# Miniprotein binders against q9bqp7, part 179

Target 1, 240 residues: q9bqp7
Amino acid sequence: VPQNWFPIFNPERSDKPNASDPSVPLKIPLQRNVIPSVTRVLQQTMTKQQVFLLERWKQRMILELGEDGFKEYTSNVFLQGKRFHEALESILSPQETLKERDENLLKSGYIESVQHILKDVSGVRALESAVQHETLNYIGLLDCVAEYQGKLCVIDWKTSEKPKPFIQSTFDNPLQVVAYMGAMNHDTNYSFQVQCGLIVVAYKDGSPAHPHFMDAELCSQYWTKWLLRLEEYTEKKKNQ
Key: E = the ipSAE of ESMFold2; O = the ipSAE of OpenDDE; V2 = 0.75 times the mean of E and O plus 0.25 times the DockQ between their complexes.

## First folded at step 14 (miniprotein)

Design xe36
Fold by ESMFold2-Fast, scan of step 14:
Structure xe36 (fold): chain B 240 residues (1-240), chain A 88 residues (1-88)
Amino acid sequence: as target 1 above (240 residues)
Amino acid sequence: SPERLEEIIRKLEEAVKLFEEGKIEEALDILWEVMEELIELIEETGDPELYLILLRVIDAWDLIDEGEPEEAIRILEEAIRRLEELIE
């Protein structure tokens, strides 16, 4: 159990639309800070299983492609992921939807993969926006906050080369989502409450993306695990 | 060490039962625990057979993700037999 427990949800906030809510999605820039990011905390506190799987994957890829081939492959995967996120931000932002460049991005396999998910996404409130948990002292850059099938969600877009039909196969992704959720719910730059999460795993070949919806109870369960990872990170940093 | 191997075997048997019942997510949670315990034993013993058994458990997880639970169960049953041989 975490020693510095803090609630994920903010009782002072509502998930219902407010007349004073912005009509354009929020996009608060992430500023460099000594405060750790969600991804840094998770990368510094990987489980033994995650370390083993990552090292095995690296060894196999280097054996198959060589050192230079591995670097090129990982660079290309990163670039594809970046383009996928840029395309989604463009698609979901009203101002950028009409650009001709966006029409070419819509033809990618990853974008085809998520079409059935995007049809259920509306009421976008934040895109590529910075969050900070002022009490727990961590920051993050979330992909999207929008309604999915009528429920306000922190949405995280992922690409994968392998099928991920079960949330367990997404490893730390649920922790990342709830970390952003808890930060946003307590960040003064935002006024609304998010209680649900959605991890969307998209595939390059256009096969249907797998959505992993997280209701409030599941988010609370993963939040406890995130607090334990944050505690582990803090202890490791003190001992360095 | 024998007590720890027996516990891993029990968890694998539970995971197989859960997969057979279609309770995939619960079974995957158990496999994740099995992977942790196998890694810890490998770190302590350096036993190459434990390493190979861990790889089979990972293969079973991949098969579940690929929609082949019957093959995954067969591999897990093989892993159980190999662990039992290490006790005896």
Scores: ipSAE 0.778, ipTM 0.925, lowest interface PAE 0.9, mean pLDDT 89

Design xe37
Fold by ESMFold2-Fast, scan of step 14:
Structure xe37 (fold): chain B 240 residues (1-240), chain A 88 residues (1-88)
Amino acid sequence: as target 1 above (240 residues)
Amino acid sequence: SPERLEEIIRKLEEAVKLFEEGKIEEALDILWEVMEELIELILETGDPELYLILLRVIDAWDLIDEGRPEEAIRILEEAIRRLEELIE
């Protein structure tokens, strides 16, 4: 159990829209800060299992592709993921014009993979937007906040070459989602409450994406684990 | 230690039972704990057999993700037998 517990949900907020809500999704810019990001905290507090799996994967890939081949492979994977996120932001943003790029988006295996998920996404409230938890002192950049099958969710888009049909195979992704959720629920730049999460794993070959829906109970369970990772990070920084 | 190896064996047996019952997510949670305990023990002992057993557990996880639970169960049963040999 964490020493400095703080609630994920804000009892003063509602997930219901009101008449004063803007018609366009929020996009608060992320600014460089001394306050640690969610990804920084998670990277600096990786579990022993995650460290082992990452090192094993690196060694296998280097053995198969060589040093130069490995660097090219990882660079391409990163670029594809970045383009996937840019395409999704454009698709979900009412202000984007996709006339010339529409053909490229439809030709992407990753975009094809998520089509059935996108049909159930509506009421977009935030895209590529910064969140900050003033009390717990962390910051993040979330992908999307929208209704999925009628429930307001923090949605995180992931790419994978291998199947991830179980949430357990997404590792820290649930922690990332609830960290963003807790920050947004207590960030004065936002006025609504998010109680659900969604991790969408898209596939390069166009196979149907796996959605991992996280209800309020599951979010609360992962929130406790996130608080422990944040506590570990804080202690590690004090001892450096 | 024998006590820690017995605990790992118990968890692997529980995971196999859960996979057989189709309770995949519960079984994967237990496999994650098994991986943690194996890694801790490897760091303490440097035992290459524990390293090989860890690799088999990881292979079983991959097989589950691929929709091949019968092969995963077989690999986990092999891991259990190898751990029992280390106690004996």
Scores: ipSAE 0.618, ipTM 0.872, lowest interface PAE 1.6, mean pLDDT 88

Design xe38 (also named xg4; at its last look DockQ between E and O 0.05; V2 from the best seeds 0.00; counts 0 for: pae E 6.1 > 1.5, placed apart)
Fold by ESMFold2, look of step 20:
Structure xe38 (fold): chain B 240 residues (1-240), chain A 88 residues (1-88)
Amino acid sequence: as target 1 above (240 residues)
Amino acid sequence: SPERLEEIIRKLEEAVKLFEEGKIEEALDILWEVMEELIELIQETGDPELYLILLRVIDAWDLIDEGRPEEAIRILEEAIRRLEELIE
């Protein structure tokens, strides 16, 4: 159990959907700072089991592709993921027209894969936006805050391809989502909060993406695990 | 494939039974095997629900290390339910 438990929700904030709808989604810039990011905390606190599984998987990939081939493969997967996020931000921005979008940005099967999900997404409140937890002192960059089937969610977009480097798709996707939720709910740059999360996994071949909804109870379960990871990270830094 | 998911379910059910009997090391050996099979299935299929199931199995392992076996068992039973839904 964490020694320094803190609630994921802010009882002083409204949970009403669309209590205020700005014309343009929030895009708070990520500031360089000395506090740790969600991804750094998660990377620095992987369990021995997670590290071993990742290393075993890496060795199998290196055996198949060679060391240089593996490096090239992981770089290409990063680029595809980055292009996917850029395309989604462009598509979800109400201020951008299709004539101003890069046609090559939309040629990924990943964009085809999420089309049926995007039909259920509305009320976009934030895109590629920084969050900071004022009390717990961590920062992140969330992909999207929008309604999914009428429920306001932090939405995390992931790509999936076989074979895919396991490191680029972290074990800890639900922890990432809840850490962003907790930060947003206590960040003074945001006037609203979220109770739900959504993980969407898109496919390179355009097959229908899988949405993975996280209700408040599941989010609370993973929030406890996130607090343990943050606590472990903090203790490591005290001992260095 | 459905057969490999059924094997994972059977292994998880055996691990739960072993945890309930206090045979911790034997149960953890089975969880290790489940983690390895899930990684292979994720590489072969790209199924995103298998990623989430793997994370639940890892969480259960961590709970066992923390001396919280009842919580670990509940997580494993949820993982079994999710795997059964995938077969359907």
Scores: ipSAE 0.016, ipTM 0.397, lowest interface PAE 6.1, mean pLDDT 80
Fold by ESMFold2-Fast, scan of step 14:
Structure xe38 (fold): chain B 240 residues (1-240), chain A 88 residues (1-88)
Amino acid sequence: as target 1 above (240 residues)
Amino acid sequence: SPERLEEIIRKLEEAVKLFEEGKIEEALDILWEVMEELIELIQETGDPELYLILLRVIDAWDLIDEGRPEEAIRILEEAIRRLEELIE
């Protein structure tokens, strides 16, 4: 699908980071349906490199921990990530009772890791909110839309055991961010435009998180790659 | 084929030069292409030496992420030498 037929940015929408309209909800729930999610599209169209790295990692971990140990390890990693996202939703929510409820989670190493990023985040527009690209027929659940250093961004929070100081080491994360961005920009449930992305990689030991800011040009480049992955997914689905 | 191995060597040499110039992200983009080409060749040939070379390229990527570009460059230079030996 040509990039110019399905642009990431919507010319009918404002790209200025205005104050949030309190009548617009921060969270739209994701509806279960047959329309593919961003994460499913990416998982079903993994590159040869991603497949190789994932299989190598799985084999090494299973050799080290055993089958049961590997399952326990991956379950714990997933739980830590889930709690990190819940803590961030609480921290960024304007609802004070939510912030108080998650107080203990706010003291984790991951939360300490992101403190220097959070001080530059304001003007929250969406948290754990569903997006749908009505024309391209995909859905997603984005983590956050807020201003980072004065620019409205789709923000994706990631946890990692290993340092990820370069955006290339986040693999499909830029595609995930721009897929959410393009969907939100064309979703009738939203009225604003997002032109920037931010991937934040947090560390359990409290080491400073690595922010990967994506300006409009970089987002457009990754959008083209996302469209190719979506086309690949659609083609594979036809041939099942 | 010798032509495909020569192209991979050229890309690795370009990546080394970019790492030396501090153009890390451009170099990583090239390493990603190298990994793809090596995986394709391994699938076609089953050559265990290509598999080992791929592992060294992955190790170099990890070293870059750890802030150890000098060690990454040495490993990539080793990979280049190994690929040159396969042409022979």
Scores: ipSAE 0.786, ipTM 0.929, lowest interface PAE 0.9, mean pLDDT 88
Fold by OpenDDE base, look of step 20:
Order: structure tokens, then C-alpha cells, then sequence
Structure xe38 (fold): chain B 240 residues (1-240), chain A 88 residues (1-88)
């Protein structure tokens, strides 16, 4: 049980999205501060299983590609992910930001992979927007807040070369989503609340992406796990 | 301790049963716990046989992600047998 319990949902905020569809999605810039990011907290509190799997993967990749080859591979994966997020932001933005849709950005297997999910996405409220939880002292940059199949969700877009048909195979992604939800729900920059999460795993080969929908109950369960990770991080930092 | 190995066996048997019942997510949760327990035992004992069993459990997980549950079950059943041999 977390020592410092805090609710994921804000009772002071209405669950009903105010009918005024903001014409423009929110994009709050991330402030550089000493406050840890969600990503940093999760990375510093990885489970024994996660550490083992990651190290094994790294060793295999280095054996196959060499050290320089592995660095290049990692850089390429990062670049592909970045381009994918940029393409999605362009697609989901209502304003034709006439930035020359680099037609090349839209011609990716990952974009093809998520097309069937995008059909069910509407009412975009935020894109690449910063959230801060002032009480729990963490920050994050969420990918998207939108309606998925009529439910307002924090949506997190992931790229994978391997199938991830089950939410368990997404490891800490559920924790990241609920961390963003909890922060947004208590961030004064946002006037609305989210009760659901969505993880979308896009595939490089263009095969249909896997959507992992998280209802309010599942979000609450992962929120407890997130709080434990945050406490672990805080304790670890005190001991350094 | 034999007791820790017996608990791992019990969990693997439960996971196999859950897979057979189509409860894949619950089975994966158990496999995740098994991985942790095996890692801890390996760190304590340095037993190479336990390491090999851990690798097979990971392979089973990968097969489940690939939509090959029947093969995963076979691997887990083999892992159970190997663990039983360590208790004897």
C-alpha cells in the first residue's frame, strides 16, 4: 500500500467533457525543472524482470550488430519513433498546419498500422502537452488526449517491431498512461478530466496496431502501482 | 530451498491451466511472477539449470505474444518437469 496515497481522479472536475470542443488542441510546453519526469521515475525503478530482459536484449543486439552497429540501430529506432509522433501530431491537428506535410512522414508502416485506430479517434483535446502533478511532484509529456470510441482517453502511441497483443507485454506503458492521467486531472492548466487510457502499439510492417484500452477500474489498479514506483524513486533519491 | 521450487512449479501449473482456459492475461501475470522468483534464486545460487529454465519461460512468453500458445504450453510443461527433477 502506498504511504502517500493520492487519488487519480479529481472530484472537483466534471466527468462530462464541456461541450465546447476546443477548436485547437492544447500544447503546453514542458518546463525544464528539477522535478522528475514520469519516464525518469519508471526508468530508475525498473523491476528485476525488466532489467534482466533489457540487458539480455542489449547483449544479443551487441553480439549481432557490434557496439557501433547497436548505437546506430538505437538511434534509428529513436528517429523512427520521433517521426511517427510528428506524423500523428500532424494528422490529429485540426488546423492544417500547412507545414508542408512531408508526405514522406505519412508514408510509414507505423502510420499504416494505426489507420484503423485513427478512425475511432475524435475530439482531440491535447497533443504533445506537458502535465504536472504539483502535490506528487512529477511531470510528463503526454502524446494525446482524445475520444476513442466516444470515451475521453489519454492516448499513448508506441512503436514496436514485435507483436504486443496483451497489455502485460507493454510493461510500464500502463503506468506511464495513468501517471499522465493523474497529473492532468490535477493540473490547473486543464479544465477537464480523463477516466480512461489507451495504449496503441504500432508496427513497422504496417500490420494492424493493437489497442489496449484501460477503463477507470484498470486505471485505478495501475495508479496504485505507479504510486509505489514513485515512492521507491523518492526513497532511492534520498539515499543517494 | 525445495519449497521455493515447489511454489514456482505450482505457479507454472496454474499458468498452464489458465492458458488452456483462454485466460491469457492472468497467465502472463503469473509468468511474470515466476520470472522474478527464478531471477532471485539464480542470483542466490548461481544454478545454471535455473537460468536455462528462466530462458524457456521467457521463450514461452514470446510465443504467446506471437499467437503460438500451444507451443508455449509445451515449453512450460517441460520447464515444470525440469524443476521437479531438481527437487528429487
Amino acid sequence: as target 1 above (240 residues)
Amino acid sequence: SPERLEEIIRKLEEAVKLFEEGKIEEALDILWEVMEELIELIQETGDPELYLILLRVIDAWDLIDEGRPEEAIRILEEAIRRLEELIE
Scores: ipSAE 0.605, ipTM 0.842, lowest interface PAE 0.9, mean pLDDT 91
ESMFold2 (binder alone), look of step 20: mean pLDDT 91; pTM 0.908

Design xe39
Fold by ESMFold2-Fast, scan of step 14:
Structure xe39 (fold): chain B 240 residues (1-240), chain A 88 residues (1-88)
Amino acid sequence: as target 1 above (240 residues)
Amino acid sequence: SPERLEEIIRKLEEAVKLFEEGKIEEALDILWEVMEELIELIDETGDPELYLILLRVIDAWDLIDEGRPEEAIRILEEAIRRLEELIE
């Protein structure tokens, strides 16, 4: 399918806040159904390079830690990421929510890593919120929609053990961001337009996080690549 | 096959030039294409030398992420020489 038939941006929408929009950030729950998620599509359509790198990493880690050690390590990485996202949702939510959450969630090198980014984040519109592209038939759960340096962005928080100073080193993260953006821009549960993305790579040792800002042009470029991955996924499903 | 190796060499030379010019993101995009072509060629030929060259390209990417572009360039130049030897 031609990518120009399914635009990422919705000409019927503005990125300015609507007076009727809720003052509290939206949090629409993700409902299970047969429609594929962004993460599922990306996981099942990994590039040859991603498959090679993942398999090589697995072999190296298994050699170092053993099979049981590798499982424990990956479980801990997942848990660290989950806690980081919970801490960020708490920090960006209303004050009442912060009082109810354990302060221990706010104590980490990852949170210290993102402090300089958080200072430029305001006007939070959505947190841990479900999006659906009804026409393209995919769903997702985005981390955050907020203004970063005055620009409304889909913001995705990532943790990494290695430095990621270039967007190319974040692999599918730009595709994930634009997939959420395109879905939100065409989801009737939302009334605003998002045209920018932000990937924030946080580090466990508190080293300053790397922000990867994606302007509208860059988002359009990655949207084309996302549509190809979605088409690949659809074709694989037909051949099962 | 020689034509495909020549194309990979051309792309690596372009990536080196872009790294030298400080156009890191453009260079990484080309390096990603090089990795794809090397993986496809490895799948077709089973040549262990191509596998080792791919590992060097990956090492160069890691060096770029670590802020060590001069070392990355040297490794890519080594990869170019090794590919040229496969043609001859």
Scores: ipSAE 0.746, ipTM 0.918, lowest interface PAE 1.1, mean pLDDT 88

Design xe4
Fold by ESMFold2-Fast, scan of step 14:
Structure xe4 (fold): chain B 240 residues (1-240), chain A 88 residues (1-88)
Amino acid sequence: as target 1 above (240 residues)
Amino acid sequence: SPERLEEIIRKLEEAVKLFEEGKPEEALDILWEVMEELIELIEETGDPELYLILLRVIDAWDLIDEGRPEEAIRILEEAIRRLEELIE
């Protein structure tokens, strides 16, 4: 690790009580820019293992379902994930009344899967909110910032058909979380400091979701790996 | 090369040991390294046996995620034996 790398935590925001934080969660819109998103950086810098696993999975799925079946399957997975995120935003938002559409979004196995985790979530500070790291030049759209078991976390909601009981099986998800965290901690639209992360893997059959809590030390370790991926992306882009 | 194959065998043996000790996260970190090394050797040599061994390592990872560590360990021990046969 180079000595002069950018820190994930902002010392100017160290442990100040967040008296200036609004009672309503922040939802800053994502502005279109030439600046790369976290997901694009990660997709353009996949490891050899990730490329191999993705290609093998695609080949096996196409063999089983056919090309049209594979497209239908992946489209349905994407749609279910989108609906899951919409339902969580609705559940966690301060809301006086629910629309009929919102009520329908609340009835899924994925939502049943996360009930035991939601019991420990409170103090929501941001939902579906844009972050930007001005000096490192990347942007992102994070799912949620809230307290989990009393600790302020960047929370990322994931859906999976296969069990993911270990953080290693979530692949780039920890990098995504710390990238959002580092950006938020250096984004002038936010006044608070986040030092913890949480990846929640939800299951369609309602089986209990797997929470992967990341303390400050683990976040710092993944931040180092994120900076390497960002450097690789930047180098690849200028040699393109 | 024989040196690289011996290193992969050592790592797989360590991963098996860690699974037996109830340290699956540390073992999975090692399997991730093994997968990288096997992919690099396959790209260099085109050896179909290394490809099949990589698939067995991936199967073992899936079994661990499914809560089936004894079956995963058996598959990893099979992978170790197959790599040893390649060194001769």
Scores: ipSAE 0.741, ipTM 0.917, lowest interface PAE 1.0, mean pLDDT 88

Design xe40
Fold by ESMFold2-Fast, scan of step 14:
Structure xe40 (fold): chain B 240 residues (1-240), chain A 88 residues (1-88)
Amino acid sequence: as target 1 above (240 residues)
Amino acid sequence: SPERLEEIIRKLEEAVKLFEEGKIEEALDILWEVMEELIELIEETGDDELYLILLRVIDAWDLIDEGRPEEAIRILEEAIRRLEELIE
């Protein structure tokens, strides 16, 4: 149990569209800030298991590719992920006049992987949008807020070379999703409430993506774990 | 540390049973705990055999992700036997 508990959901908000809601998805820019990001908090508080797995993976990859080869590999993986997110933002944006898009990017294996998921996504309310939790003092940049199979979700797009058919194999991704959710639910820039999450793991070879849906109860369980990580981060920062 | 090894063995046996019942996510949660306990014990003892057993548990997780639970179970049963040998 975290010492400084705060609720993930905001009882003053509804998940239904309001008359005042914008007709286009929100895209609030992430401002430079001294307040820690969700990704920094998670990176600074990795579990022993995560540290062991990451270090073992790095050692094996360096052995396989050499130090320079490893650097190039990780840079390419990062770039592919960035392009995947850019393609999804473009696909989900309601544009009246389409600019020329990168045809090769839209034909990537990762985009093929998510086609069956995208068919169930509608009612996009936010894309690549900044969130801030004023009380808990953290920030983040979420990928997407939209309805998935009729449920309003914070959606996080992930790429993987290996199969991730179980949510446990996504490690901190559920914590990332609920951290964004809790921030958005208490951020004055937003008026609606999100109670569900979705992690979509896309594959380079075009194999069908694995969706990991998180209902309100599961989100609440991961929220408690996120609060513990945030507490650990805060204590660690004091001891520096 | 015999008591701690016995606890790890018990958890691995529970995980095997859950995998056999098709309760994969519950079994993975238990394997995550086993990995933590093995890492802590390795840090305390420097035991190379515990390190190798940890690698086998990680291999079993990968096999589960690949849809190969029968092979994962065999690897976990091997890990149990190796831990039992350390108790003497």
Scores: ipSAE 0.771, ipTM 0.923, lowest interface PAE 1.0, mean pLDDT 89

Design xe41
Fold by ESMFold2-Fast, scan of step 14:
Structure xe41 (fold): chain B 240 residues (1-240), chain A 88 residues (1-88)
Amino acid sequence: as target 1 above (240 residues)
Amino acid sequence: SPERLEEIIRKLEEAVKLFEEGKIEEALDILWEVMEELIELIEETGDPELYLILLRVIDAWDLLDEGRPEEAIRILEEAIRRLEELIE
């Protein structure tokens, strides 16, 4: 898949804000379909390195916790991540007041971790919103679209128990972000263009989150890699 | 294959040089390639020494994430020496 046939940015979309853009953040529901999700494409096309690391981690955790303990641990990690995303949606939603927020959702080391990042986030345009690339036939559910330090970004919130100070340590997260970006830029439900990405890795102990900002050039580089993963997925599906 | 081991050694030496120059992200990209090549060789040969060398490369990555680059470089230099011994 040649990069120039399927650009990440939509050349027909203006860099200037559209006056018809809604003041309330968009939240388009994800509809179940046969069209693959970004997460499924990435999961079905994992690299040899990712498979090795995942299997080693899984074996080590099972050895430490037992099979039942491992299931409980992974369930708890999933629940913590879900609560973290719910808390962020609540914090960033302009329709909620402080008195209407669930204090239990806001009391987390992960929320403490991201406070310094949230100070630089404004102009929220979408929260927990579905995107679809009409030409490349994939869907996704993005966390947030907002301005980070004055630049409109697709923002992906991640939780981690171990430090991730380098973007390389986030593995497929850059591909996930650019896949959402490319879909949104070509989705008729949205009128704006996003050219930047942000991965925010929050920590359980409340230590400061690591932001991984992706400018337009870096997004274009990861977009090329995403297209290769999507092609690999399509070939695997065709041979079933 | 000695030629494939020599290629991995060259990449590890390049990664160490980049770490010493403070080009950490470029060096991590090379370590990712090294991990792929080591995994492929392990699948082909079943050599337990290659498996242990792969674990050392992963340990070096973890040390870098923890802010311990000097220790990471030492481990990578050890991995280079162990690969050289396999050629000998």
Scores: ipSAE 0.747, ipTM 0.917, lowest interface PAE 1.0, mean pLDDT 88

Design xe42
Fold by ESMFold2-Fast, scan of step 14:
Structure xe42 (fold): chain B 240 residues (1-240), chain A 88 residues (1-88)
Amino acid sequence: as target 1 above (240 residues)
Amino acid sequence: SPERLEEIIRKLEEAVKLFEEGKIEEALDILWEVMEELIELIEETGDPELYLILLRVIEAWDLIDEGRPEEAIRILEEAIRRLEELIE
């Protein structure tokens, strides 16, 4: 059990719509400060096995593509992911929040891949929005909070190329989702409660995206693991 | 899915046989395919048991790099059993 245990859910909050809820999804800007981000905590506390797999993946990719090819590949993966998130924000936002829609962004294989999932997404409450856990002192930028098949979820959009997925961002996906969830549930900028998560893996070739739904029990289990990673990060920082 | 789990099991069985025959590089190539396919299933299902099985496969790879193939084979046989339990 983590020494600094804190509950993921806030008993004072509800997932039901409130009359005071804004008609436009929230988009609170991420403030750069000394408080660690979810991604920073996870990157600084990777397990020995995660580090090993990442290094083996890098070596195999360099062997296949060459050093220049590997750099181009990783740059393209980053750019594609960024464009995919931008397109999704545009699609899910009722307001024009991005510059005029680029049809090429909206017609990517990744967007085709998620069409089935998007049919089941409604009631969007937050997009590309900053969260901060006021008590545990960490921040994050979540992709989306919306109803998926009638359940309010923190939704995380991922891109993947078959057969060689980008390993670096894969293993900690459930921890990232619950970290955002716990932060949002205790962030005074938000008034609602999220108890479920959804990780959506979209494919470059347009094959159907795979949704990973996380119910409240599973979120609670991963929350404990996230608290252990956060504790490890804090201890590592004090010992430096 | 049972079909994909059965394919992974078959690959692990093949890797074990190759390690037993001293064909280390061929076995590692198959083991790498197993790791890639487990990662895909983890992304698709979010099943924590698949992640734990992946960690055991990685440990077996470490043991091979350390020149400890007998221990690696035992770990891979454990991984096969755990995957079979997911099908049942």
Scores: ipSAE 0.008, ipTM 0.263, lowest interface PAE 8.7, mean pLDDT 80

Design xe43
Fold by ESMFold2-Fast, scan of step 14:
Structure xe43 (fold): chain B 240 residues (1-240), chain A 88 residues (1-88)
Amino acid sequence: as target 1 above (240 residues)
Amino acid sequence: SPERLEEIIRKLEEAVKLFEEGKIEEALDILWEVMEELIELLEETGDPELYLILLRVIDAWDLIDEGRPEEAIRILEEAIRRLEELIE
C-alpha cells in the first residue's frame, strides 16, 4: 500500500488545540475487540535479526539463571516497568487522586533517570489512552501525548538494563510511536494533530535517560516502514 | 556464495569507515543489513564460522551502545578477515 493513500498526518487537522478541546488529559479506555493491536502486529512480523537476537538473549539468560530464575527475572522486569508507567501517569496527571500515590513510587531509579526529560514536558493532552485507525483497522494504547521542548509529541516511556543511546538500538520502538501517532491523527475521539515522537529510555540505576526525538520527517520515514509491517501482518492473517 | 560474502565484506568496511568518521547511526543501519545477510547465509549453509562471525557483529553493536567504538571497530575488522578466509 502506497504511503500517500494512508498519510501519517491528517491535512484536515490543526496542530493547535481548538477551543472545544478538554483541559483535562484524555484517557479513552481500550475496547475489547478482535482488531489487532500495534504490539501484536509488530510481534507477529519481527525481522530475522530481531528473532535471532531475542532467541539468543533467552538462551543466555536461561543458561545464567536457570528456567525458574529466568521466569522470576522476567516477572520482575515486567512489574518494574508497570510501576514506572504508573508513577509517570501520576506525575503527569493534574488529578488529585493520582497525586496522592505513595511517595516511594515517585523516587525509583527510573524516575530519577527521567527527571531531566520531565522538566521539558508540559501541556499533557492524553495519558494511557486508546487510539484506533479507522481505515487501517488497528488499535493501540499510547503512554502519553504532551509537549516536549514546545513540540507536541507522542511520548513512549521505556525501561532498559543496557544503554540505548542510538535510536537504531530501540528496534521497533519508532514504529510503535508512529503507529500510535497515525491512529490518533485519524481517530475521531481526538481533535488535534501530532507530528513528532519521543522515545525515552530510562535506566534502573538512575543514570540519565536517553531521549530519542523524532521530527515530522523522521516520523514519515518510520510510518512507511510501519505500513509495510501492517501489510505483512494482514497478509499472514488472511493465509491462516 | 562468494559474491554474497564479498558484498557483506564491502558493507562491513563501509560501516567501519562510518564509525571512524563518527557517523554512528548510519553505520548501525549498515550493520543491521549485515546481520540480516549473515543470518540468511547461515540458514542456507549451516556454516558454524558464519554463526561465530554473526556473534562478533552483535558484540560490536553492543560495544557501540556502551560507548566503546574503538573496540567495536577492532572486532568488526576481525569479522572482515574471517569472511575473507571463507572466500579463499
Scores: ipSAE 0.726, ipTM 0.906, lowest interface PAE 1.1, mean pLDDT 88

